# Designs tried in a protein design chat: VHH binders against L-malyl-CoA/beta-methylmalyl-CoA lyase (citE1). Part 5

Target 1, 346 residues: L-malyl-CoA/beta-methylmalyl-CoA lyase (citE1), of Haloarcula marismortui (q5v463)
Amino acid sequence: MTRLCRTFQTAPAAIPNDNSAKFLVSGLTSKGFQAPDWLVPDIEDGTAPSMKDEAVDNIIEHIPDHADDFAGDILPRVEWAYDDANARERGIEQVTRLAEAVGEELDGFVFPKVGRLDDVRDAAGVIADAERDAGLPEGTLEMAIILETAPGRSDLREICQYATDSRLSGLVFGPVDYTAELGGRTLDGERPRWDGLLEALSNETSAADIVAIGGPFDQLFHERAGVTYYNAEGYADQVAYEATIGIDGSWSLHPKQTEQANRIHMPTVEEMERDLHKIESFNEAKREGTGAVVVDGQMVDEATYKNFANTVKTVRAIDETHPAQTEAYYDDDLLARARDVELIFG

## First folded at step 1 (VHH)

Design f07 (framework vhh_8fcz_2)
Fold by ESMFold2-Fast, scan of step 1:
Structure f07 (fold): chain B 346 residues (1-346), chain A 123 residues (1-123)
Amino acid sequence: as target 1 above (346 residues)
Amino acid sequence: QVQLVESGGGLVQPGGSLRLSCAASGFTFSTYAMNWVRQPPGKGLEWVSGIYSGGSRTTYADSVEGRFTIIRDNDKKMVYLQMTSLKTEDTAVYYCAKGPIYRSGWTPHFQHEGQGTQVTVSS
């Protein structure tokens, strides 16, 4: 099973210094559906150049106070670029400091602007060196990377193959930097589609059993008839499309986006009822000595059973991390069935 | 190689003032938080004060809050401790230390390079 990541929430680790850790602490203390699966304290593009050192200091100060109470994973986004030695030096320093000070509380790091496979290996080596220097067990800290460069796109398959036996656990799409690198343009309100890239990302990450995360949606609010509204429809449309093509999670910039994406990436009540019924029917037939059954006109065998089992495994993963979310979303009987059913294949 | 050179200590009467200085080299000073720690005669290290890498935020041990001020100059690679209303209990060797800001319950394990600077508060 792929690691749980319905939501990848970036939060600036420092803002200009009246309570500079405000957004970091808000993310760490989030509740219910607003609690992201992955919280990403942002030292890179979300934090001003003058505030990057303060961002590192804020992570070191605040993570220990909240990590045990935060149910999801915490992965700071450090500075990096395959073609910028100065950004790489700053990123190495950030990883080294964070691993030494709070590596026991962190789950990993996010590296932006990665190049080809060798650059990804270099980034993994930075984490490995920091673990060793900090006295952390090997493999304690995972890595996610942002797919947002031409060389990174070129090596997408090779990078995902490397992920199968490495600390690399997720790939995140960065459309803004990718579009800029390619010289792409937004004309007359048309946004770049990147449908082919998203399908390729879904394909390669699924083959490697690692997390795929879509890009951010920065149109947070819109005006209708003189009133400002949260752009719920626009974000929901993007997240639904991502889910439809097999992307595991969505990038969120705001607690309201985190709430929507967490809900949309959960199996629906209809899906859960459907798949549980098929699993239960197959299990009963197996106890009776039959290896295949027809349920509602569909043949269920070992191969099709595994697809239904994935729904149950997803719900169990969410339930283990966020029981308040599953209890709020599913009725008591349905959730109890999902918790208790025997999975004989998958 | 990290080098930290402390200075400015001396003998002072209770109620007096001193300014300690620390010159840093061998690392990117502007990217690290800095601390002052002290060691009273025959006792272990005690954390005194910390300053974040940008210099805009500071923190202090309860015993020195309102009496001491920590300052940094990133251009000069210097950190300072302005000490006022000194008490006999402040008598210690003072060291500057590279590393994350100290928190309650955290055991300080600082890499410091140098002899420290002796502060003696006595009549």
Scores: ipSAE 0.000, ipTM 0.145, lowest interface PAE 18.4, mean pLDDT 85

Design f08 (framework vhh_8fcz_2)
Fold by ESMFold2-Fast, scan of step 1:
Structure f08 (fold): chain B 346 residues (1-346), chain A 123 residues (1-123)
Amino acid sequence: as target 1 above (346 residues)
Amino acid sequence: QVQLVESGGGLVQPGGSLRLSCAASGFRFSSYAMNWVRQPPGKGLEWVSGISGSGDSTTYADSVEGRFTIIRDNDKKMVYLQMTSLKTEDTAVYYCARDLKFGGVIKPYFDYEGQGTQVTVSS
């Protein structure tokens, strides 16, 4: 598959407290299933306007200390908007500073509030200019964008087609800003679902072989008597739906959400055993000169084989980045089979 | 470095009891509220119980209220979960989790560091 991104975790790069980098450092030092595939130090909406310069400074200070030990990708979310020249100017400055100071340790940047295809091309140009100015090799820094504007939605297909031969590697859904831009309403506490948009996102990103990420679930906690409790059921329902329709990963706002989404986006032990058995049986039949077999009542041929191969490819991608996670989740025999099996079609 | 080390898990029959322990180090223990959270097989994280830094207030998920008791010993830097009347639905990996000392811009984070301890309730 494309790139590994089961989880897209935003963390404020600066907060108003004695340790303003606390959440950034927490993300960079996360362990086990709490380690996101993409860590997104947030300069934009997650960071107060007065703290944005400190957010950039914190990223520059702390990334070099932790990047080598962080298994996932690190992509700061900078300021941007297709219709706000001041936000664009600040974002250009942020990208320029970060590429110069820590570009060798970063994997890319996230641009919010993008417009039509030409605006996406402009954002890609900002990264290209920063790479040249910093003396980085061309293509060092990837781009992800947040799909959260009417013009961005209008050009979804064109943007994904552009992604095929560009630095654009992922699209992330931003429901809050999208709903606000459309003048959408929350009635009786019911938020818009945007299921049709998520299906379109899944379709277009899959056609372009790039990452699709669902939107954030901001009902993190309920507060009672000075104690907080985590909303596990609501988030699990959203992530499961995203996985069901072919969305690659989920936006997380907290290590508990990251752990849930990382696990839900992994093939289950049952799926792994099922699909490996079908692949192994087909491989054996193919070596004996047979083009198709029936395994557990299902015909396995080249077309269906490719579907089962996707399970193995997903596990291999996770294993390459997070071997401790795969070793914790699958038994030794099952994981060894996934690592060693020959994929004839895939 | 902050460490949370859970222990006390194991296999118990329905209706049985078990006591989980969490040993904390690397921070001022009494300054933080502590929580127990669990992850049943194939499901997401579920918050179980919380206790204030002083130990003066406790709260519980509806599913465990009346059956579980959270306590802490600040001198020993320990938090405990006393579980009684265990059900098969209580089968999970249990983690202790540290609450934030300082507020966040978005939402309060739980910081949790530990390998967890497996509780299996079966006959």
Scores: ipSAE 0.000, ipTM 0.127, lowest interface PAE 19.9, mean pLDDT 85

Design f09 (framework vhh_8fcz_2)
Fold by ESMFold2-Fast, scan of step 1:
Structure f09 (fold): chain B 346 residues (1-346), chain A 121 residues (1-121)
Amino acid sequence: as target 1 above (346 residues)
Amino acid sequence: QVQLVESGGGLVQPGGSLRLSCAASGFTFGSYTMNWVRQPPGKGLEWVSGISKSGGSTTYADSVEGRFTIIRDNDKKMVYLQMTSLKTEDTAVYYCARWGTTVTRGSFDIEGQGTQVTVSS
């Protein structure tokens, strides 16, 4: 089954500051809508080359103190690349050290710059070896990969088919590295759209029942009349498009982005009210021996019922992990109905 | 200096068996996944099999699964490929590689000269 991942928040695991673990700890102690479903302590591109060892040390030091209080999943992004032996060597060492020291508190690892299916299998093998060496049960640690290379795009279908029976649980789009890999250019500030790739990603991950996550939005702030504003509209537009085409979650670079994406990827109050009403009406009709009900001009049968049930299941999954978010977003009556309603089909 | 020396290739009849060996030196062998890749005449590189650093996990290309077995001995710094039920399409130069991918040579970490396997009458 697809895991909950509305937000994929990267946080540098070490920064050149008196408190090098500042962003890592901030992510681990986040509350409310700012708490991501997946926190990704970043050893790779988010951390300077000179700070990578300190990043591993910070993860080992701080994860045990906070993991029990962090409701989401924790997956460090290690170094890796299909075409860079030195990056792979460093990544293997990072996975080995982290699994040995804090593997019981981690949920998995994120591998960037993956190549074809066999490179993905190789990365899975690195995690399997680390689990075995650390004495962890087989399958304890999951894997997510970043789709950001030409070979990775070529094998997208094969990679997602592999995911069906493996530790691979999510694919994340990396537009910056993908554009660079293809030799793409930014002309007059116009960014590549990659709409076709995102639709393909949505299709293949949905077929495999794994998580699809969109790419980062790096225009965090804009200036107007000398005042700096958070770019809420730009990020919301991207996240809404991702949700529209079936992408499960969004990459966030900042707590404000995490807050927006968590909200946008939740069923709206209108959707909840609509779908609960239809489920409740069908359940009542079943008690009276009627097989089909018309609610608000729509026929409700077993097939359409399952679609409404998906809304309730999504809310229940969020509620189980982040009850503070559901309680803040839905009124008490609506949330109680979602928690208590009987799902006859699905 | 990283060195990978492949050996054990030769001429074999269809349905026969052959064991390839790879001797590694110049790096911390037990810290790397190891792979076998092959290049058929007039074609590009094709990934064959991979083995985790401990030897506990193995993977195979669909074309060889059930017929080939990859093994490693970390004490001897050796990787082996046991090949059975060989087919004419298995004819290729076989390489031992630290990074197993299906991309071009420019993306592979292939250090050795390879060993030729020819499957014919």
Scores: ipSAE 0.000, ipTM 0.102, lowest interface PAE 22.3, mean pLDDT 84

Design f10 (framework vhh_8fcz_2)
Fold by ESMFold2-Fast, scan of step 1:
Structure f10 (fold): chain B 346 residues (1-346), chain A 125 residues (1-125)
Amino acid sequence: as target 1 above (346 residues)
Amino acid sequence: QVQLVESGGGLVQPGGSLRLSCAASGFTVSSNYMNWVRQPPGKGLEWVSGISGSGGTTTYADSVEGRFTIIRDNDKKMVYLQMTSLKTEDTAVYYCAKTRYYYGSGSHPKGMDVEGQGTQVTVSS
């Protein structure tokens, strides 16, 4: 059930422009490190109220042309809210239409503004009903939800426990709506950090073996000495923090953010060299009849081996989905070792 | 590799006209929103004008609306800025910038990376 999701890229499914599908198509045709693991055609907050029907139409028109060539997963974000019956009704219609028209090409749906566990079950039921109506096998379409309400935060553990044997495969943090829900304030330009919530999210999703994704970073650009620059440092700081606490991926609003997050969530050359050396040394020691070895002053046994094996497993998952990214990032020898090394434990 | 090369700047008297050119390469020009931004001496970047990939939609900053016209020629991979009724306040280095993503009805410097060398426009008596 472990899924690859270094990047969760929302793209408006329709914009008020001569080419309303421009960003949807740009996401679907992205290349190299700018190709997200999860592309999220956005019908909800990223799309103007007057454009939502056009957003559905654009997804139906353009997904079949590109899905076979898009290496990642495609999960449209539909309308939903635990406390808004009209939004729920529109979301049900959107899921139904999309599953019928392009359900074979989609990987799932993203539901925003979820409430307690029962509301999450209701959302899962909407997908199940749409699968049946479209003639798709049960469990074909997965679900990710955005954790951005007080009831959703209250039921975080229960929701993740439900995920263990359900279509729910990921939880995404929505700080803007969560702050608004709580009546939180932005003072002197300082936004709330929610570090405690992110740690709880990491803990509960890890216990359930599902994907955790951080919130969006909307300060895309900054000014320095009167010149406008992409805010690479700000986004990198957020993504690095997410990675250090065990968050699997990052929300991206722009291909430059997708490129950074894909790279930061990938093991570095130094990490891969270090962990491969420890694995290879332990494998040799096991062939000589010992269950532990000291490598560079560190003891490697079954417990520590599994930690190093995670580096290799992550690289293999990326390589399977995006071989162009691994081939660009690692030298040929290092990548070949990662592909071929025997993992005894893990 | 994306390359944008600006040209056509120079010294002009107030009330005069200039046409700036942007030669684009390394990407599909017709698929991208293109913009002109400028940097006056000692000031930050200011967005001037934008044009959609097809050329069907154009947008302008209030300070230049009615005086400047943005044009594209996708066959030649060129974007132009036709400037008329130039004012001293139009003195700046002008840059061509592409935007892959568009999040609203207007374009802003914050949504664009300037990459080319720029072309200097000086409006002086």
Scores: ipSAE 0.000, ipTM 0.102, lowest interface PAE 21.4, mean pLDDT 84

Design f11 (framework vhh_8fcz_2)
Fold by ESMFold2-Fast, scan of step 1:
Structure f11 (fold): chain B 346 residues (1-346), chain A 120 residues (1-120)
Amino acid sequence: as target 1 above (346 residues)
Amino acid sequence: QVQLVESGGGLVQPGGSLRLSCAASGFTFSSYSMNWVRQPPGKGLEWVSGITSSGRYITYADSVEGRFTIIRDNDKKMVYLQMTSLKTEDTAVYYCAARSYFGQYAYDYEGQGTQVTVSS
């Protein structure tokens, strides 16, 4: 993974309340495991049509006060759609205003409902134009897109190939709009899993060395016999499945989900101990010679070593951005080993 | 026929330990997440702990964190709840419950329950 993104947290940039920026400010001031790697102030589907101008105003007002203290990246989700000229026009205005006012504090933008490759190029051009007009250095604002349309799915490979030489740094799965686009139905309470799409997303983003993010889990709470409690198990199941197929991070709708996904996307203590032992043992044996090495009955070569090195690289990326999280999650000795170990191949 | 059969409940003194077991049959156990849910006398159900289908990711209710451990064995089609430092407030009927699909609100299958009583 080129960038750290265990969690993609959308927060409505304006709500119809006395404190319309409440969720935006909550996201910007989040601490510990509740701090997302990517905070996404939402102007699009998370914000009512009548509130979209206020959402832009709230982002402009509040981001400068908090951006320096927020360890993750900040990428507003603007309005866009491959098949809606009015949404595109509003999105262009939103990007232009935000780049001019707070572009130095932002890390990029999220574009929803993208079409084929040419539509993705158009979106990138909107950011490039706004960047130039605001006097920002070329390439300082990145782009993530939501994969949630049939034409976007059709061009998935072409879009990811384009990412290797562009500002496109991540793809996020949008199951609700994608299901609607395909005319999918809910039968007997069943929800689609999209296993094939998620595997394809993982494959193409991995080939392009960009971030893949799973879809949102909207069953935040469940009630049994009058008791309401957070649906920790349901969200954990989804995040674990995403991780097993190579998805880099998860979409979060709530600080409790952000906390869970941040933890689940960290290598476990057992994984760290195992992989560090393999690396350390190989490094020691390599000092004795250059032949193939056997560690705990396993043949270790350059390819196998790189797999163990990925665990260490992931922990180092998290540690660089969120040292409080790694210090809370790993023992001092284990974390020191991860920080200090020499990676010969990986 | 799908079955979840809990066992291991009983009477225990405060500060004691019990291990609950749940035996699953009639479904592909390794494809389901497993949960423990309890119902104290005269109260509603409260979720206690969950473990994903692989066993890699585990969550606990704040009230039991550090005292209870959930374990699963996919080869034996079993899920366990190791309870330590038991309190009178832990008195409840304990149910195991299975969920087949991420994003689901409700459990697909539930057992009949096993009674745990913590008293002197």
Scores: ipSAE 0.000, ipTM 0.210, lowest interface PAE 15.7, mean pLDDT 86

Design n01 (framework vhh_7nfr_2)
Fold by ESMFold2-Fast, scan of step 1:
Structure n01 (fold): chain B 346 residues (1-346), chain A 122 residues (1-122)
Amino acid sequence: as target 1 above (346 residues)
Amino acid sequence: QVQLQESGGGLVQPGGSLRLSCAASGFTFSRYAMSWVRQAPGEGREWVSSISGSGGSTYYADSVKGRFTIARDNVKNTLYLLMDSLKSDDTAVYYCAKDRYYGSGSYRFDYWGQGTQVTVSS
């Protein structure tokens, strides 16, 4: 589908450290499966209130040095909230400064805590004004929003319909703020499940042909007797569920999570072999004047062909952005077939 | 096509040792992470250990860390679990599982062996 976003990695743009830009630079210089599709330098909740100006300064300083070498998209998360005028004013200033200084290197902005459709339109207007003031071409900067408020959930359909002909390219689920706004509780270690919301998010974003991204998984590590273990099983369960219901990508808080989510959101070797075989067989039959063919007991026609073509298109999108990942993930012969096969329909 | 066949289980006394093997065929063994998963009587499946395709990275459940060692022989297409200091709580059917995704391991499995019984009792 349209925009590649298997992983949405937030990285605090400033931390209380001698090297305050440490995590920002780490994200910008990430390689292989640890390179996110979307890197999100975080000025908002990931950055302490006292460090937000330093976060903006760090983005301005470090992005020009790395943007050309970073294969994915870069979208800073600015301050915003539908119900906080001070946060909105700070966010407007952040977007304005970033667009003027590094707008040519950025791909867009992420707005948290959005309200109803009119609030989303207001956020889009902030970007439009900043583009104009910075002398950037209209439509240069995209917008993603975090779905994490009751009014935002109420207008989900309207917001996604607006996305069809606007700069809005993605919706990200924010379970922590959403749970808090609804007065939800974590009881005896049970994590809240938002299955119905995630299905609705998948449905509405798919209808609008924009990216849907799941929420973060905060159980990064277990610690016992001073030894730290990465919680690979818990994150894999969440990402696999997201993929199962049609969510395009996952929120990552750490390079190890980015590595897992990038791989889980790729078509498997079995899917690739299956779908390529069906496409190749249909292409051969079509050249011989047949409109349908039976492959491994299944009828392949124009309609089913388009479904198999989606597998190849996804791999090609990943390959274009991250050839090192596809080369590590697929056998040389299988990858060459995916690169070279003719897609008649799709 | 893909086949996983476990062996090496049996009856052992507490404090004893066993070596489990899993013979793999039908896929490029060296490119997939492999895991051991166990199921004790009346309980759900519990992940035990995983190893990356190259063998360079290994991971263990806290309950077995320091007692079990996972290993692989990519020339022989065989996965191993070396089990030391066995406890009664280790009694379970042990399954060899192939990671679904090519590369370093997602802990999502697409193929499982038939399982091998390990019983730890006096």
Scores: ipSAE 0.000, ipTM 0.110, lowest interface PAE 21.9, mean pLDDT 86

Design n02 (framework vhh_7nfr_2)
Fold by ESMFold2-Fast, scan of step 1:
Structure n02 (fold): chain B 346 residues (1-346), chain A 122 residues (1-122)
Amino acid sequence: as target 1 above (346 residues)
Amino acid sequence: QVQLQESGGGLVQPGGSLRLSCAASGFTFSSYWMSWVRQAPGEGREWVSSINSGGGSTYYADSVKGRFTIARDNVKNTLYLLMDSLKSDDTAVYYCARGGRYSSSWYYFDYWGQGTQVTVSS
């Protein structure tokens, strides 16, 4: 797990409101478990066409005031599409303006509706050109892309292989645009699951050592008898499934979703106790020169050790960025053990 | 103060047609995307259709595509939903909302009307 991205929160960078930057500023000033690991000021689908210039202006105005206090990464989602030259031209202008004005505060950009590998390379070139024109050090701005087109799915492996030696750091699943691209339908209220796609995404991103992020859950709220309540159960079910198959993080549309996904993507107390016990027992047996290592009836070798070590590495990554979150979630003793344990195998 | 007021709902027979309108006030209507969202009894909200500020781009849910038409009159500050070939499953309260939907990344509608009831039955 190279980069921390439990949550990918899109926030429209401008909304038709007296305070058009309301959601952008809310994201930038979020605290505790509601602070996303990746904040994505959205110029693309989250922002009305008439508001896109205002969205860019809002990002330029507000990011310098908050970037130093925001613990996570900030990656605006610009306009793009592999098959729309006008969207590409607008996206190039947006990247150019943002890199020039606030590129030192940004961590990268998100490109939607990417095509095959060559389109991904084109997007990377747009960032490289903007870095050069803004006088930024080469390679300082990263790229994430949304996997939401048939050609993008076809080149998934090639795109992830390209990521191993490029600015491409993450792939995000866009189920709504992908379903529309394939002509998929919602029958009897049953939404497509895309479980096979998510397994493939997990496999290819894991092989490339980059982050995989699941799709958004759009049923944010229910209204019954005039009362609005947050749909916690539906989102938790999706995020838990994503975590189970090795997806690193989840797309969130609201601070309450960000809080849930941040918590679910943390190893549980039970997982930490289990995996630390295995690591500590193996380390002790190795120090004592024991030939065969069996811990709680399980043979521990380099491969199984690395699996337990991944739990500790995940907690350490969260602790480095959000120590208040780890201190709130884990007991003092358990957290101290996670911080101090020697990891023999990387 | 922003205000959205729906009208035109009522009882209609299956296969019939109905036209909803939404009168907007308190903001520059011609500068904003507008949408229709519906809620059937016992179900969550379902996005129905969106139209851009100029009226040149329209988007529809698969369940209504080919049967419903969204339109706007920027001179009269009014949003319309023309509903053809109505089905019992179209029975819902229909809400006018300020904002648009193109993909799953945007569900932040900032102002909503009070809704108008559409009932499709014989």
Scores: ipSAE 0.000, ipTM 0.145, lowest interface PAE 17.9, mean pLDDT 86

Design n03 (framework vhh_7nfr_2)
Fold by ESMFold2-Fast, scan of step 1:
Structure n03 (fold): chain B 346 residues (1-346), chain A 125 residues (1-125)
Amino acid sequence: as target 1 above (346 residues)
Amino acid sequence: QVQLQESGGGLVQPGGSLRLSCAASGFTFSNYAMSWVRQAPGEGREWVSSISGSGGRTYYADSVKGRFTIARDNVKNTLYLLMDSLKSDDTAVYYCAKGLRYYDILTGYYPLDYWGQGTQVTVSS
């Protein structure tokens, strides 16, 4: 039911450079832990206004060469806004052109700046119309949306309930546009934390069994004595917090961020050993007709079992898409146990 | 057998007003978003405005915002475009277009087989 998305990597589909498709091709040819679960060729805010047509052309040119070798999902971010008819018009044309030319290779589209539920339905309709016009089977293209407007936040529950029986498979938090929408301020360098919104996002997406993705971390690098260093600690702190509250994945702006978020959203060897032992012990007790057991001083019943089962489900989802990653990270015996264990409650 | 019939066009002076109407038949009108699209002589088509099936949501091209108002009467199966402060650049044939679904808002980029005959609007002194 739930789609795999540890990482949501935006890559500008065109940049002002001799190789305008450089970042798009880099994303499409990424390997190991630098390969995002969702690659998002960006036509919207990541691409300059003068480059948007070139961005569409680059996606059409390069996707067919790489899609079969790219293990994750590919979802271009098109132009859209609930309150900008010209952006909507450009987005409709972008979806139509991309579905016609490369829709068989794409997994869906990302729509930014969505409004209330009706606007989300409108976006879904654009994809459905493009599928029909391109001769694609109904429902082949999924949709993710960016939660970054006051109307979108107001309808969060209704939007997630709509996702239960629709092409909507994920919600992504857009803190920069959301803060601007609310007139939020950065005082004394302190940024808004949005802890309450992130908890609400986690709650509503979990209730709908769809993907929740956190916002981007734009403090990519530190400089010291003219040398540039990747800001690993800052990004790790954000991703770890997101994982702690049940956010499924993180927005990444760079392959190094993708590598970190893929690892942090993956259960550690210690977590796997712990949770598998608890599941296996409970399963044995159930075969013997008991309803609860104590494992390592902790009561394991149906309610706590589901928490441990989430660890195994996450590993299985990663293993299905990226078996090379799971084989590199876990011992053969541990991975085999994760693959084979029966999940009684799941 | 979807039918759309536009009316209300004509010659008007700059700064004047016109009200276009579109009578719809052959489908459940309230289930579909409706749009107005225009085409000036020798130019491509330009999306003007759209309204959701319920009438609760409206969208406008930047060139007409604040001057045009789209409305619908689901009891009479009629779409309207109220055009104020008309400019010479508004001279075009105006077409009524049926959306693809209740929640779909068409902006004129899609080929539409359900367009009416159109109604000519000429803004000239």
Scores: ipSAE 0.000, ipTM 0.106, lowest interface PAE 22.3, mean pLDDT 84

